# Ledger of designs, part 26: VHH binders against Transcription initiation factor IIB (tfb)

Target 1, 335 residues: Transcription initiation factor IIB (tfb), of Methanocaldococcus jannaschii (q58192)
Amino acid sequence: SVDYNEPIIIKENGEIKVVKIGELIDKIIENSENIRREGILEIAKCKGIEVIAFNSNYKFKFMPVSEVSRHPVSEMFEIVVEGNKKVRVTRSHSVFTIRDNEVVPIRVDELKVGDILVLAKELPNIEEDIEIDKKFSKILGYIIAEGYYDDKKIVLSYDYNEKEFINETIDYFKSLNSDITIYSKDLNIQIEVKNKKIINLLKKLRVKNKRIPSIIFKSPYEIKKSFIDGIFNGKDAKVFVSKELAEDVIFLLLQIKENATINKKSINDIEVYEVRRITNIYTNRKLEKLINSDFIFLKIKEINKVEPTSGYAYDLTVPNAENFVAGFGGFVLHN
Short names: E, the ipSAE of ESMFold2; O, the ipSAE of ESMFold2 at other seeds; V2, 0.75 times the mean of E and O plus 0.25 times the DockQ between their complexes.

## First folded at step 14 (VHH; framework vhh_7pa5_2)

Design K04 (at its last look DockQ between E and O 0.89; V2 from the best seeds 0.00; counts 0 for: pae E 3.3 > 2)
Fold by ESMFold2 at other seeds, look of step 14:
Structure K04 (fold): chain B 335 residues (1-335), chain A 123 residues (1-123)
Amino acid sequence: as target 1 above (335 residues)
Amino acid sequence: QVQLVESGGGMVQPGGSLRLSCAASGFTFSDYGMSWVRRAPGKGPEWVSAISWSGGKTYYADSVKGRFTISRDNAKNTLYLQMNSLKPEDTALYYCARSTRSYGFGWYGMDVWGQGTQVTVSS
């Protein structure tokens, strides 16, 4: 079973989004008319939700969830692997390791520092036709990462040395006959854009949530990649104050066959997350059967006892796969 | 030594008002944009408001727009947040933060943070 705050990418009612597993499951259970109880487990039927799971070819696909469950717990274990990817799970929960050239489940209480875990190297790249073009998707990523808008204007700030992206932004909005005002102070600039059509589009996409919109998770590769370039402002790393946005970005990177490391820092009691893109995935592990798999194999750095977020642990049933992807960085979890 | 120190927090009933202050030292205050960020117990941080280096531009989260007013006094190196019509949902630890940019705001590009001042809205 898995902690309340662990991120999971889901498909629900045609929308793709990253949610907290505990928030999802609590809502399903509390809205259910009939809850099956098996000892301390509360179990509810689930329809209309898909999660990412691997199949017999070691490829990830969206697969239906048949049941959700929760049970009380008093302790969790946080597993940290190479790249500082992490997940909180119960002692009896199984994750996946390599044994005799096969991917097999292993219980958390059997793990040691230095053991190898199976994580997602890439996720399914779902591509639907969308109305958002490449240039706007890059600017949209920057608005979500750095921007502001209200009923009257869009506001973006830049360092002066970001001249190429500044010019791209100005040229794009000029091509739409927007009212553009530029302010500068020392080596900083701010661009204010008045364009009612674009502001209404940002509202429709719920950009104020500062989360990756579902249409981006469903977009063509080139749109996803341009959006990511906007988030990172052409750099290899970005610091996020929002853990949820950092989690979204990592799942999106996996959809475009990129990866990242995470560097968590604490400033007072505010946690920030540096996400650094890895364009060349390194592994020194040679596994003949798995050369074409969607898996990456990472060594455990830490196993720490921690307190559960909600007093419950959570699980999903994926009947034809018996696994699902969750956690900060894309862990493969047995169910 | 760069430092931000918040004050003015306290307990207040719903509908009440509080004025937060943030005293800045160790840097040229008027060169930087400033923000307020809040964190309720057990929840993640929420950006509240931002103000440009001169005070000429202000920005607000939808949850506080119309109720909160950010301001600054560059002569006194002080950032303010006037909070009116307070709700229980405003209960949080409120931080002031310095932007790495003169116009930077929101969640990103904050390099100096205060320790926070507690605001509690309850009856």
Scores: ipSAE 0.492, ipTM 0.806, lowest interface PAE 2.7, mean pLDDT 88
Fold by ESMFold2, look of step 14:
Structure K04 (fold): chain B 335 residues (1-335), chain A 123 residues (1-123)
Amino acid sequence: as target 1 above (335 residues)
Amino acid sequence: QVQLVESGGGMVQPGGSLRLSCAASGFTFSDYGMSWVRRAPGKGPEWVSAISWSGGKTYYADSVKGRFTISRDNAKNTLYLQMNSLKPEDTALYYCARSTRSYGFGWYGMDVWGQGTQVTVSS
């Protein structure tokens, strides 16, 4: 079972989003008219929700959830692997390891530092035809990461040395007949853009939530890639104050076959997360099925006993797969 | 030593007012945009307001717009947040933060943080 705050990417009513597993499951249970109880375990049927799970070919797909469950807990274990990816799970929950060149479940209480875990190398890239273009998607990523807007204007700030992106931003909004005002001080540039149509689109996409919009998770590869480039402002690392946005970014990177390391810092009770894009990551591939898999194999760095976020631990049933992807970094969890 | 020190928090009844201050030292205050960020019990950090280097541009989260006013005094190296019409939902630890940019705002451009000052709005 999994901690309340663990992120999980889901598909629900045509929307793809990252949610907290505990929030999702509590809502399903509270809205259910028929809850089955097996000892301390509360179980509810689930319709219309898909999660990411691997099949017998070691490929990830969205697969339907048949049931959700929760049970009271008093302890959780935080597993940290290479790249500082992490997940909080119960002692009796199974994750996946490699043994004799085969991917097999292993209980959390049997794990040791140095053991190899199976994580997602990539996630399904669902591509729908969408109405936003590559250039807007890059600017959208920058607005989510660095920008501001209200009912009247969009505001973006740059360092002067970001000349190419500054010019791209100006050219894009000029092509839309926007009213553009530029302010500068020393090496800083601020661009204010008045365009009511774009402001209304930002509202529709709920950009003020500072989360990756569902339309991006469902977009073609080139749109996802351009959006990510906007988030990172053309760099290979970005610091996030929002853990939720960092989690969104990790899942989106996996959809475009990229990965990242995470560096957490705590400053006066404020945690920040540096996400660094990488393409050269550790793997222990031995047989052909594993080479062609959607898996990456990462060594455990830490196992720490921690307090549960809520009074409960949470789980999902994926009938044919008996697994799902969750956690900060894309852990594969047995169900 | 680069430092930000908040003050002016306290307990106040709903509808009341408070004025927060943030004293800056160890850097050229007038070169940087500044922000207020708050953390309510059981919640993650929430950006509240930002102000440009000169004070000429101000930005507010929707939840505080019309009730809070950010200002700065560059001669005194001090950032302010005037909070009016306080609600129980405003209860939080309030931090000031320095932007890496003169016009900076938002979550991702803040590189120096204070230790925070507690604001409690109790009915």
Scores: ipSAE 0.419, ipTM 0.785, lowest interface PAE 3.3, mean pLDDT 87
ESMFold2 (binder alone), look of step 14: mean pLDDT 86; pTM 0.876

Design K05 (at its last look DockQ between E and O 0.69; V2 from the best seeds 0.00; counts 0 for: pae E 4.2 > 2)
Fold by ESMFold2 at other seeds, look of step 14:
Structure K05 (fold): chain B 335 residues (1-335), chain A 122 residues (1-122)
Amino acid sequence: as target 1 above (335 residues)
Amino acid sequence: QVQLVESGGGMVQPGGSLRLSCAASGFTFSDYGMSWVRRAPGKGPEWVSAISWSGGKTYYADSVKGRFTISRDNAKNTLYLQMNSLKPEDTALYYCARSYRSYGWGYGMDVWGQGTQVTVSS
């Protein structure tokens, strides 16, 4: 079972989003009239939700969830692997390792530092017939990461040296007959844009939540890539103050066959997350099934006892797959 | 030695008011945009408000618009946040932050204060 705050990418009513597993499961249980109990486990049937799980070909797909569960817990274990990806799980929960060229479950209480774990190398790239402009998707990424808007205007700030992106921004809004005002002080540029149609679109996409909109998770590869380039402002790394946005970005990177390392820093009790992109992934395995898999194999750096976030641990059932992807960085977890 | 020091926090009943101050030192205060960011127990940081280098532009999160007012006094190197009509949801540790950009928006808040606690309860 996993901790309340662990991120999980789901599909629900045609929308793709990243949620906290505990928040999802608590809501399902609270709204259910048919709770089954097995000892300390509370179990509820689940309809209309898909999670990512691997199949017999070691490929990830969205698969339906049949049941969700929770149980009280007094301890959790935080597993940290190479790249500082992490997940919090119970001692009796199974994750996946590789043994004799097979991906097999292993209990958390049997793990040692230096052991190999199975994580997601890539996630399914579902591309629906969604028409979104490539230039808009890049600007949208920048607005979500660093921008501001209200009922009257959109506000973006730049370093003077970012001339190409500044020109792209101006040209895009100019093509839409927007009212554009540019302010400059030293090496700083601020662009204010008045355009009610775009502001209404940003509201519809719920951009103020500072989360990746579902339309982006369902967009073609080139749109996802352009959005990510906007988030990162053409750089290799980005520091996020929002853990949720960093988690969203990690899952989106996996959809475009990229990965990341994470560097957590604490500044006056505020945690920030530096995410650094990795665009070329090499599997240190020779068996073709493993080379062709959606898996990456990473060594455990740390195993730490931690307090549960909510006093509960959470799990879900994916019929026939017996696994799902969750955690900061895309861990493969047994169910 | 760049430093930001918040003050003015405390306990207030719902509907009450507080004024936060942030004293800046070790840099030319009037060259930088400034922000207030808050962190409630069990939650991540939430941006609250920003102000440009001159004070001519101000920006607010929807949750505080109409209730909070950001201001600055460049002669005294001080940033302020006037908080009116306080709600229990405003309970948080409030941080003063410097943007490396003059207008307070954009990527990169590079200096943070230690925070001042605001508690709205009774």
Scores: ipSAE 0.441, ipTM 0.790, lowest interface PAE 3.4, mean pLDDT 88
Fold by ESMFold2, look of step 14:
Structure K05 (fold): chain B 335 residues (1-335), chain A 122 residues (1-122)
Amino acid sequence: as target 1 above (335 residues)
Amino acid sequence: QVQLVESGGGMVQPGGSLRLSCAASGFTFSDYGMSWVRRAPGKGPEWVSAISWSGGKTYYADSVKGRFTISRDNAKNTLYLQMNSLKPEDTALYYCARSYRSYGWGYGMDVWGQGTQVTVSS
């Protein structure tokens, strides 16, 4: 079972989003008319939700969830692997390792520092034709990461040395006959844009939530890539103050066949997350099935006993697959 | 050494008012935009408000717009947040942050204060 705050990418009613597994499951149980109990375990049927799970070919797909469950717990274990990816799970929960070229479950209480875990190398790329082009998707990424808007204007700020991106932004909004005002002081450039159509689109996409919109998770590769480039401002690393946005970004990176390392820092009790993109991904395995798999194999750096977030641990049932992807960095968890 | 020090926090009843101050030292205050960020218990940081270097442009999160007013006194190297019509959901640690920009998260905020607690309850 998995801690309340662990991120999981889901498909629900045609929308793709990253949610906290505990928030999702608590709502399903609280809204259920028929809850099955097996001792301390509360179980509810689940309809209309898909999660990412691997099949017999070691490929990830969205797969239906049949049941959700929760039970009280007093302890959790935080597993940290290479790249500082992490997940909080119960001691009796199984994750996946590799033995004799075969992906097999292993209990958390049997893990040691240095053991190999199976994580996601890439996730399914869902592609719908959407009403957002590459240029806008890049600017949208920047707005979500750095920007402001209200009913009248969009405001984007730049360092003066970001001349190419500044010109790209100006050119894009000029091509839409926008009202553009530029303010400068020393090394800071501020661009204010009045364009009612774009502001209405940002409202429809709920950009003020500072989360990756579902339409991006469902977009063509080229749109996803352009959006990510906007988030990162063309750089290999970005510092996020929002853990939720960092988690969204990591799942999106996996959809475009990239990966990441994470560096958490605490500044006066403000936690920030540096996400560094990794584009040179390989599996150090010789068996063709493993080379062609959607898996990456990472060593455990730490195993720490921690307190549960909500007093409950959470789980999902994925028929036939009996696994799902969750956690900060895309862990494969046995159900 | 570059420093930001918040003050003015405290306990207040719903509907009340509070004024936060942030004293800046170790840098040319008037060259930088400034922000207020808050963190409620068990939640991540939430951007609240930003102000340009001159004070000529101000920006607010929807949750505080119309109730909070950001201002600055560049002669005194001080940033302010006037908080009116306070609600229980405004309860948080409030941080002052130096922005290289008038708004933003990530590399746009490079210096943070230690925070001042605001508690709104009956």
Scores: ipSAE 0.348, ipTM 0.743, lowest interface PAE 4.2, mean pLDDT 88
ESMFold2 (binder alone), look of step 14: mean pLDDT 86; pTM 0.879

Design K06 (from F04 with R98K Y100G S102Y; at its last look DockQ between E and O 0.77; V2 from the best seeds 0.00; counts 0 for: pae O 12.1 > 2)
Fold by ESMFold2, look of step 14:
Structure K06 (fold): chain B 335 residues (1-335), chain A 121 residues (1-121)
Amino acid sequence: as target 1 above (335 residues)
Amino acid sequence: QVQLVESGGGMVQPGGSLRLSCAASGFTFSDYGMSWVRRAPGKGPEWVSAISWSGGKTYYADSVKGRFTISRDNAKNTLYLQMNSLKPEDTALYYCAKSGRYYGWYGMDVWGQGTQVTVSS
């Protein structure tokens, strides 16, 4: 079972989003008309929700969830792997490792530092014909990462050296007949944009929440890539104050076949997350089936006993697959 | 070395007022935008307000608009946050932050130690 705060990417009513597994399951149980109890375990049927799970070909796809469950716990274990990806799970929960060129479950209480775990190398890239273009998607990423907007205007700030992106921003909003005001001091540029239709679109997409909108998770590769380039401002690394946004970004990177390392910092009790993009693929000819898989294989750096977030641990049932992807970095968990 | 020191926190009843200050040193204060960020117990950080290098542009989170006023005194290297009509949900540790750019909400690279604000009956 999995801790309350662990992120999980889901598909619900055609929308793709990253949610906290505990929040999702608590809501389902609270709204259920029939709760089955098996000892301390509470179980509810689930319809209309899909999670990411791997099939017999070692490929990830969205698969339906049939049941969700929770039970009280007094301890959890935090597993940290290479790249500082992490997940909190119960002692008896199984994750996946490699044995004899096959992906097999292994219990958390059997893990040791240095063991190999299976994580997601890439996630399903659902591509819908979405009516947003590459230019808007890049600007949208920048707005989410750095920008400001209210009922009247959108405000973006740039370093003077970012002339190409500044011009792209100005040209795009001019093409939409926007009211644009440019302010500068020394080496910094501020662009204010008044356009009621774009502001209403940002509200519809809930951009104020500073989360990746579902339309981006469902977009073509080039749109996803442009959005990510906007988030990172063309750089290899970005520091996030929002853990939730960093988690969203990790899942989106996996959809475009990229990956990242995470460098967590704590300054004055505020945690920030440096996400650094990388593009690498496990390539070992002796592991041909695994080379063609959606998996990456990472060594355990730490296993730490920790307190549960909510006093409960959470799980879900994916019939036939008996696995799902969750956690900061895309861990593969056994049911 | 860059330093930000907050002060002016304390306990106040709902509907009351409080003024926070942030003393800046170790950099040219008037070249940078500044921000206030808060963290309630058990919650992640929440951006509250930002102000441009000159004080000519101010920005506020929806949760504080109309109640809070950010200002700065570049001659005294001091940032302020006037908080009126305080609510229990304003209870938090308030941080002063220096932006890496002239205009306050983008990129925040230096943070103060924080000052506690508690709003309760």
Scores: ipSAE 0.012, ipTM 0.559, lowest interface PAE 8.9, mean pLDDT 86
Fold by ESMFold2 at other seeds, look of step 14:
Structure K06 (fold): chain B 335 residues (1-335), chain A 121 residues (1-121)
Amino acid sequence: as target 1 above (335 residues)
Amino acid sequence: QVQLVESGGGMVQPGGSLRLSCAASGFTFSDYGMSWVRRAPGKGPEWVSAISWSGGKTYYADSVKGRFTISRDNAKNTLYLQMNSLKPEDTALYYCAKSGRYYGWYGMDVWGQGTQVTVSS
């Protein structure tokens, strides 16, 4: 079972989003017509929700969830792997390792530092017809990462050296007949944009939440990549104050076949997360099925006993797969 | 050495007011935008307000708009946050932050130590 705060990417009513597994499952249980109890487990049927799971070809797909469950716990284990990806799970929960070129389950209480775990190398790239072009998607990423807007205006700030992106921003909003005001002082450029249609679109996309909108998770590869370029402002690393946005970005990177390392820093007791893109990942496995798989194999750095966030641990049932992807960095968990 | 020091926090009844200050040193204060960020007990950080280098433009989170007023005095190298109509939900540790950019949650490079605001009966 999995800790309350662990991120999981889901599809629900055509929307793709990253949620905390505990929030999701608590809500389903609290709204359920009938709760089944098996010992300490509370179990509810689940409809209309899909999670990411791998199939017999070692490929990830969105797959339906049939049941969710929770149970009280007094301890959890935090597993940290290479790249500082991490997940909190119960001692008896199984994750996946590789043995004799096969992907096999292994219990958390049997793990040791230095063992190899299976994580997601990539996630399904769902591509739907969307009305967001490449230029707007880049600007949207920048707005979510660093921008401000209210009922009247959008405000974006740039270093003077970012001339190409500044010009892209100005040209885009000029093409929409926007009211643009440019402020500068020394090495800093601020662009203020007034455009009611765009502001209304940002409200519909809930950009104030500083989360990746569902339409981006469902967009074509080129739109996803352009959005990511906007988030990172053309750099290979970005510092996020929002853990949730960092988690969103990790899952989106996996959809475009990229990966990242995570470095947690503290600024005056505020935790921030540096996400650094990795575009050159090498596998040393020889079996064709593993070479063509959606898996990456990472070494365990730490296993630490920790307290549960909510006093409960959470799980879900994916029939026909018996696994799902969750955790900060895309862990594959057995169910 | 860039430094930001917040002050003016304390306990206040709901509906009351407080004025926070942030003293800046070690950089040319008037060249940079400034922000206020808060952290409620058990919660993650929340951006509150921002102000341009000159003080001519101000920005607010929806949760505080109409109740809080950000200002700055570039002659005194000081940032302010006037907080009116305070609610228990405003209870938090309040930080000021400097950016090398006009405004942005992720562009802030220096933070203060914070000043505690507690709104309760």
Scores: ipSAE 0.000, ipTM 0.432, lowest interface PAE 12.1, mean pLDDT 85
ESMFold2 (binder alone), look of step 14: mean pLDDT 84; pTM 0.859

## First folded at step 16 (VHH; framework vhh_7pa5_2)

Design L01 (from K03 with S99H; at its last look DockQ between E and O 0.88; V2 from the best seeds 0.00; counts 0 for: pae E 3.4 > 2)
Fold by ESMFold2, look of step 16:
Structure L01 (fold): chain B 335 residues (1-335), chain A 123 residues (1-123)
Amino acid sequence: as target 1 above (335 residues)
Amino acid sequence: QVQLVESGGGMVQPGGSLRLSCAASGFTFSDYGMSWVRRAPGKGPEWVSAISWSGGKTYYADSVKGRFTISRDNAKNTLYLQMNSLKPEDTALYYCAKHGRSWGYGWYGMDVWGQGTQVTVSS
C-alpha cells in the first residue's frame, strides 16, 4: 500500500490527469454505497477509472481498476532510487526487481541499498485530435511555467538572449492580430498581450491551476513535445516551486520517451524541485522481453522510515495485471 | 551576498491590516523585478504579487487582488506589501523574492529568496 500524497496518473471519463492516490481513494470510499471491510481494511468497488499497469509483454497500458482500499498504518518507508525518484510504501508491500532476467515482486522489508528496482522508462502515449496547435502549446507551457494573465492581458518576460522564443511569441500573437506592447530595460524584455479569445481559452483550460491540462496529456507527440519545450524554455533543466507541476512534467516526459533526474532543494523552508531532462538508454541481450520492455532499472540509494501522511495507506486492484504505476518518478508497485 | 530580509509580520484579527517590508542588499535593487510568495500551513507555496523594476507595473494573484498592494522604494532598497481585509486563508509565511529580470511575475525567474515573515490571521 502507498502513502496519501503519492502521484498517480489516471484516466477518468476520457480525461487524463495526475492525482494524489489518497485523495482519489478517500473520495471513492466516502461516496460508496457499500463499503466492504476485511479486518482493518476498507474496500470499495471502482468503476470508470483506469491506471497504468504493465502486461505480460512488459508494456504499460491504461487498465481498469476494479477495487480501491485503504487501511490504517503507523509507519511508511520512503525508497529513493537513482535520479532521486521516490515513493512511500508500507513495509509489507511488494515492488518489482529483476531476478534471473525475470521481473519479480519483492517485499519492501526485504530491500536493501544497492538493490535494483523496476520503474517506468516510458508511459502510454495516448493521442487524440485536439483544438490547439504546436505554436499555442509552446506558449501555453511557458505561461504555465513563468507567465501571468488576468481578464485583460497576458504578460511574458524574457532575457534578451532568448531571441528565438521572443520572436516566436511576438510572431504568434501578431498572427492573431493581438495588441502587443513591448518594454525594455537593459537586456530584459517584457511583452504584454491583449487578446480576449486567447485569455478565454486559458480560462477554459484552467491554466490558473498551474497544472498540465488534460488536453496536453491526450495530445499528439508533437504537441506534447512543444509544450515541454515551452516549460523548459529551451533548456535541459527547470526549477519548479510546485511539486505537483514537477510530478505532472515527469509523467508527460515519460509519455514522450524522455526521462529526468530530480534534485530537491530547500531555501528558507521553501522546497523547490530541479527537473533535468535526460536520455535513458538500456540494452538487455539475455531476455527479449526486457530489451523491448517499457522498464528502466534503477538502484536503491536510500530506504527511510517515515510517518504516514494521513494515517492510512492506499491500494488499487487491477485485475490480471496485479500492478500499477505511482510515485514521484514512476515506480511499479505490486498489489 | 545578495540578501533579502522581511519584516512586519504578526498576528491580526480577520478584517485587519498588515504592512510587510523587505530590505534588499548586495545588488542594484532598482534593476530588478520583485515578488511576494507565501506558504500556508499544509499547502504548497503560492505566488502572491510582483512589481517591475520601476514600480510601474504590478501584478496580483486572484486570491489577493483588490486587498493587497505591492510597492517599492528604490531610494531605500525596500519592497512593501500592504495587506488589507485579511482573512484566515491569508495565514502564511510570506517571502520576498528577487527576479533575475527587470519585470517580476509568475513562479520562475526568482533567483534569491528571503527568510520569510509569519502572518497569522485568527480570531
Scores: ipSAE 0.407, ipTM 0.766, lowest interface PAE 3.4, mean pLDDT 87
Fold by ESMFold2 at other seeds, look of step 16:
Structure L01 (fold): chain B 335 residues (1-335), chain A 123 residues (1-123)
Amino acid sequence: as target 1 above (335 residues)
Amino acid sequence: QVQLVESGGGMVQPGGSLRLSCAASGFTFSDYGMSWVRRAPGKGPEWVSAISWSGGKTYYADSVKGRFTISRDNAKNTLYLQMNSLKPEDTALYYCAKHGRSWGYGWYGMDVWGQGTQVTVSS
């Protein structure tokens, strides 16, 4: 079973989003008319929700969830692997390792530092036709990461030396007949854009949530890539104060066959997350039978006993697969 | 040494008011944008408000717009947050943050943070 705050990418009512597994399951259980109880375990049927799971070909796809469950717990274990990817699970929960060139489950209480875990190398890329082009997608990523808007204007700030992106932004909004005002002081530039149509689009996409919109998770590869380039402003690393946005970005990177390392630090009790894109997939062992798989294999750095977030642990049933992807960095969990 | 020191927190009843101050030192205060950020117990940080280097541009999160007013006094190297019509959900540790740019809003470019001042809104 899995901690309340662990991120999981789901498909529900045609929308793709990253949610907290505990929030999802608590809502399903609280809204269900027919809860099955097996001791302290609460179980509810689930319909219309898909999660990411691997199939017999070791490929990830969205698969339906048949049941969700929760039960009280007093302890969790935080597993930290290479790249500082993390997940909190119960001692009896199984994750996946590799033995004799095969992927097999292993219980958390049998893990040791240095053991190899199976994580996601890439995630399914669902591509729908969308109305958003590459240029807007890049600017949208920047707005979500760094921008401000209200009912009247969009506000973006840049360092002067970001000349190419500044020009790209100005040219794009000029092409839409926008009112653009540029302010400068020292080596800093602020661009204010007035365009009611674009502001209404940002409201429709719920950009104030500072989360990746579902339409981006469902977009063509080129749109996803352009959006990510906007988030990172053409750089290889970005610091996020929002853990939720960092989690969204990690899952989106996996959809475009990229990966990242995570560096968490605390400044005056505020946690920030540096996400660094990597172009080379981690290689710590050669696994010939799994070369075509969607898996990456990472060593455990730490196993720490921790308190559960909500006093509950959570699980879901994927009947055709008996696994799902969750956690900060894309862990493969057995169910 | 760049330093930000918040003050003015305290306990107030719903509907009350508080004024937070942030004393800045170790840098040219009037060259940089500033923000207020808050953290409720058991929750992640939330950006509250920002003000440009001159004080000419101000920005607010929707949750506080119309109730909070950010201001600065560049002669005194001090940032302020006037909080009116306080609600229990405003209970948080409030941080002052310096941006590396002359305009400060959102999360980008905040490079120095204070230790925070506690605001508690309860009956």
Scores: ipSAE 0.448, ipTM 0.794, lowest interface PAE 3.1, mean pLDDT 88
ESMFold2 (binder alone), look of step 16: mean pLDDT 86; pTM 0.871

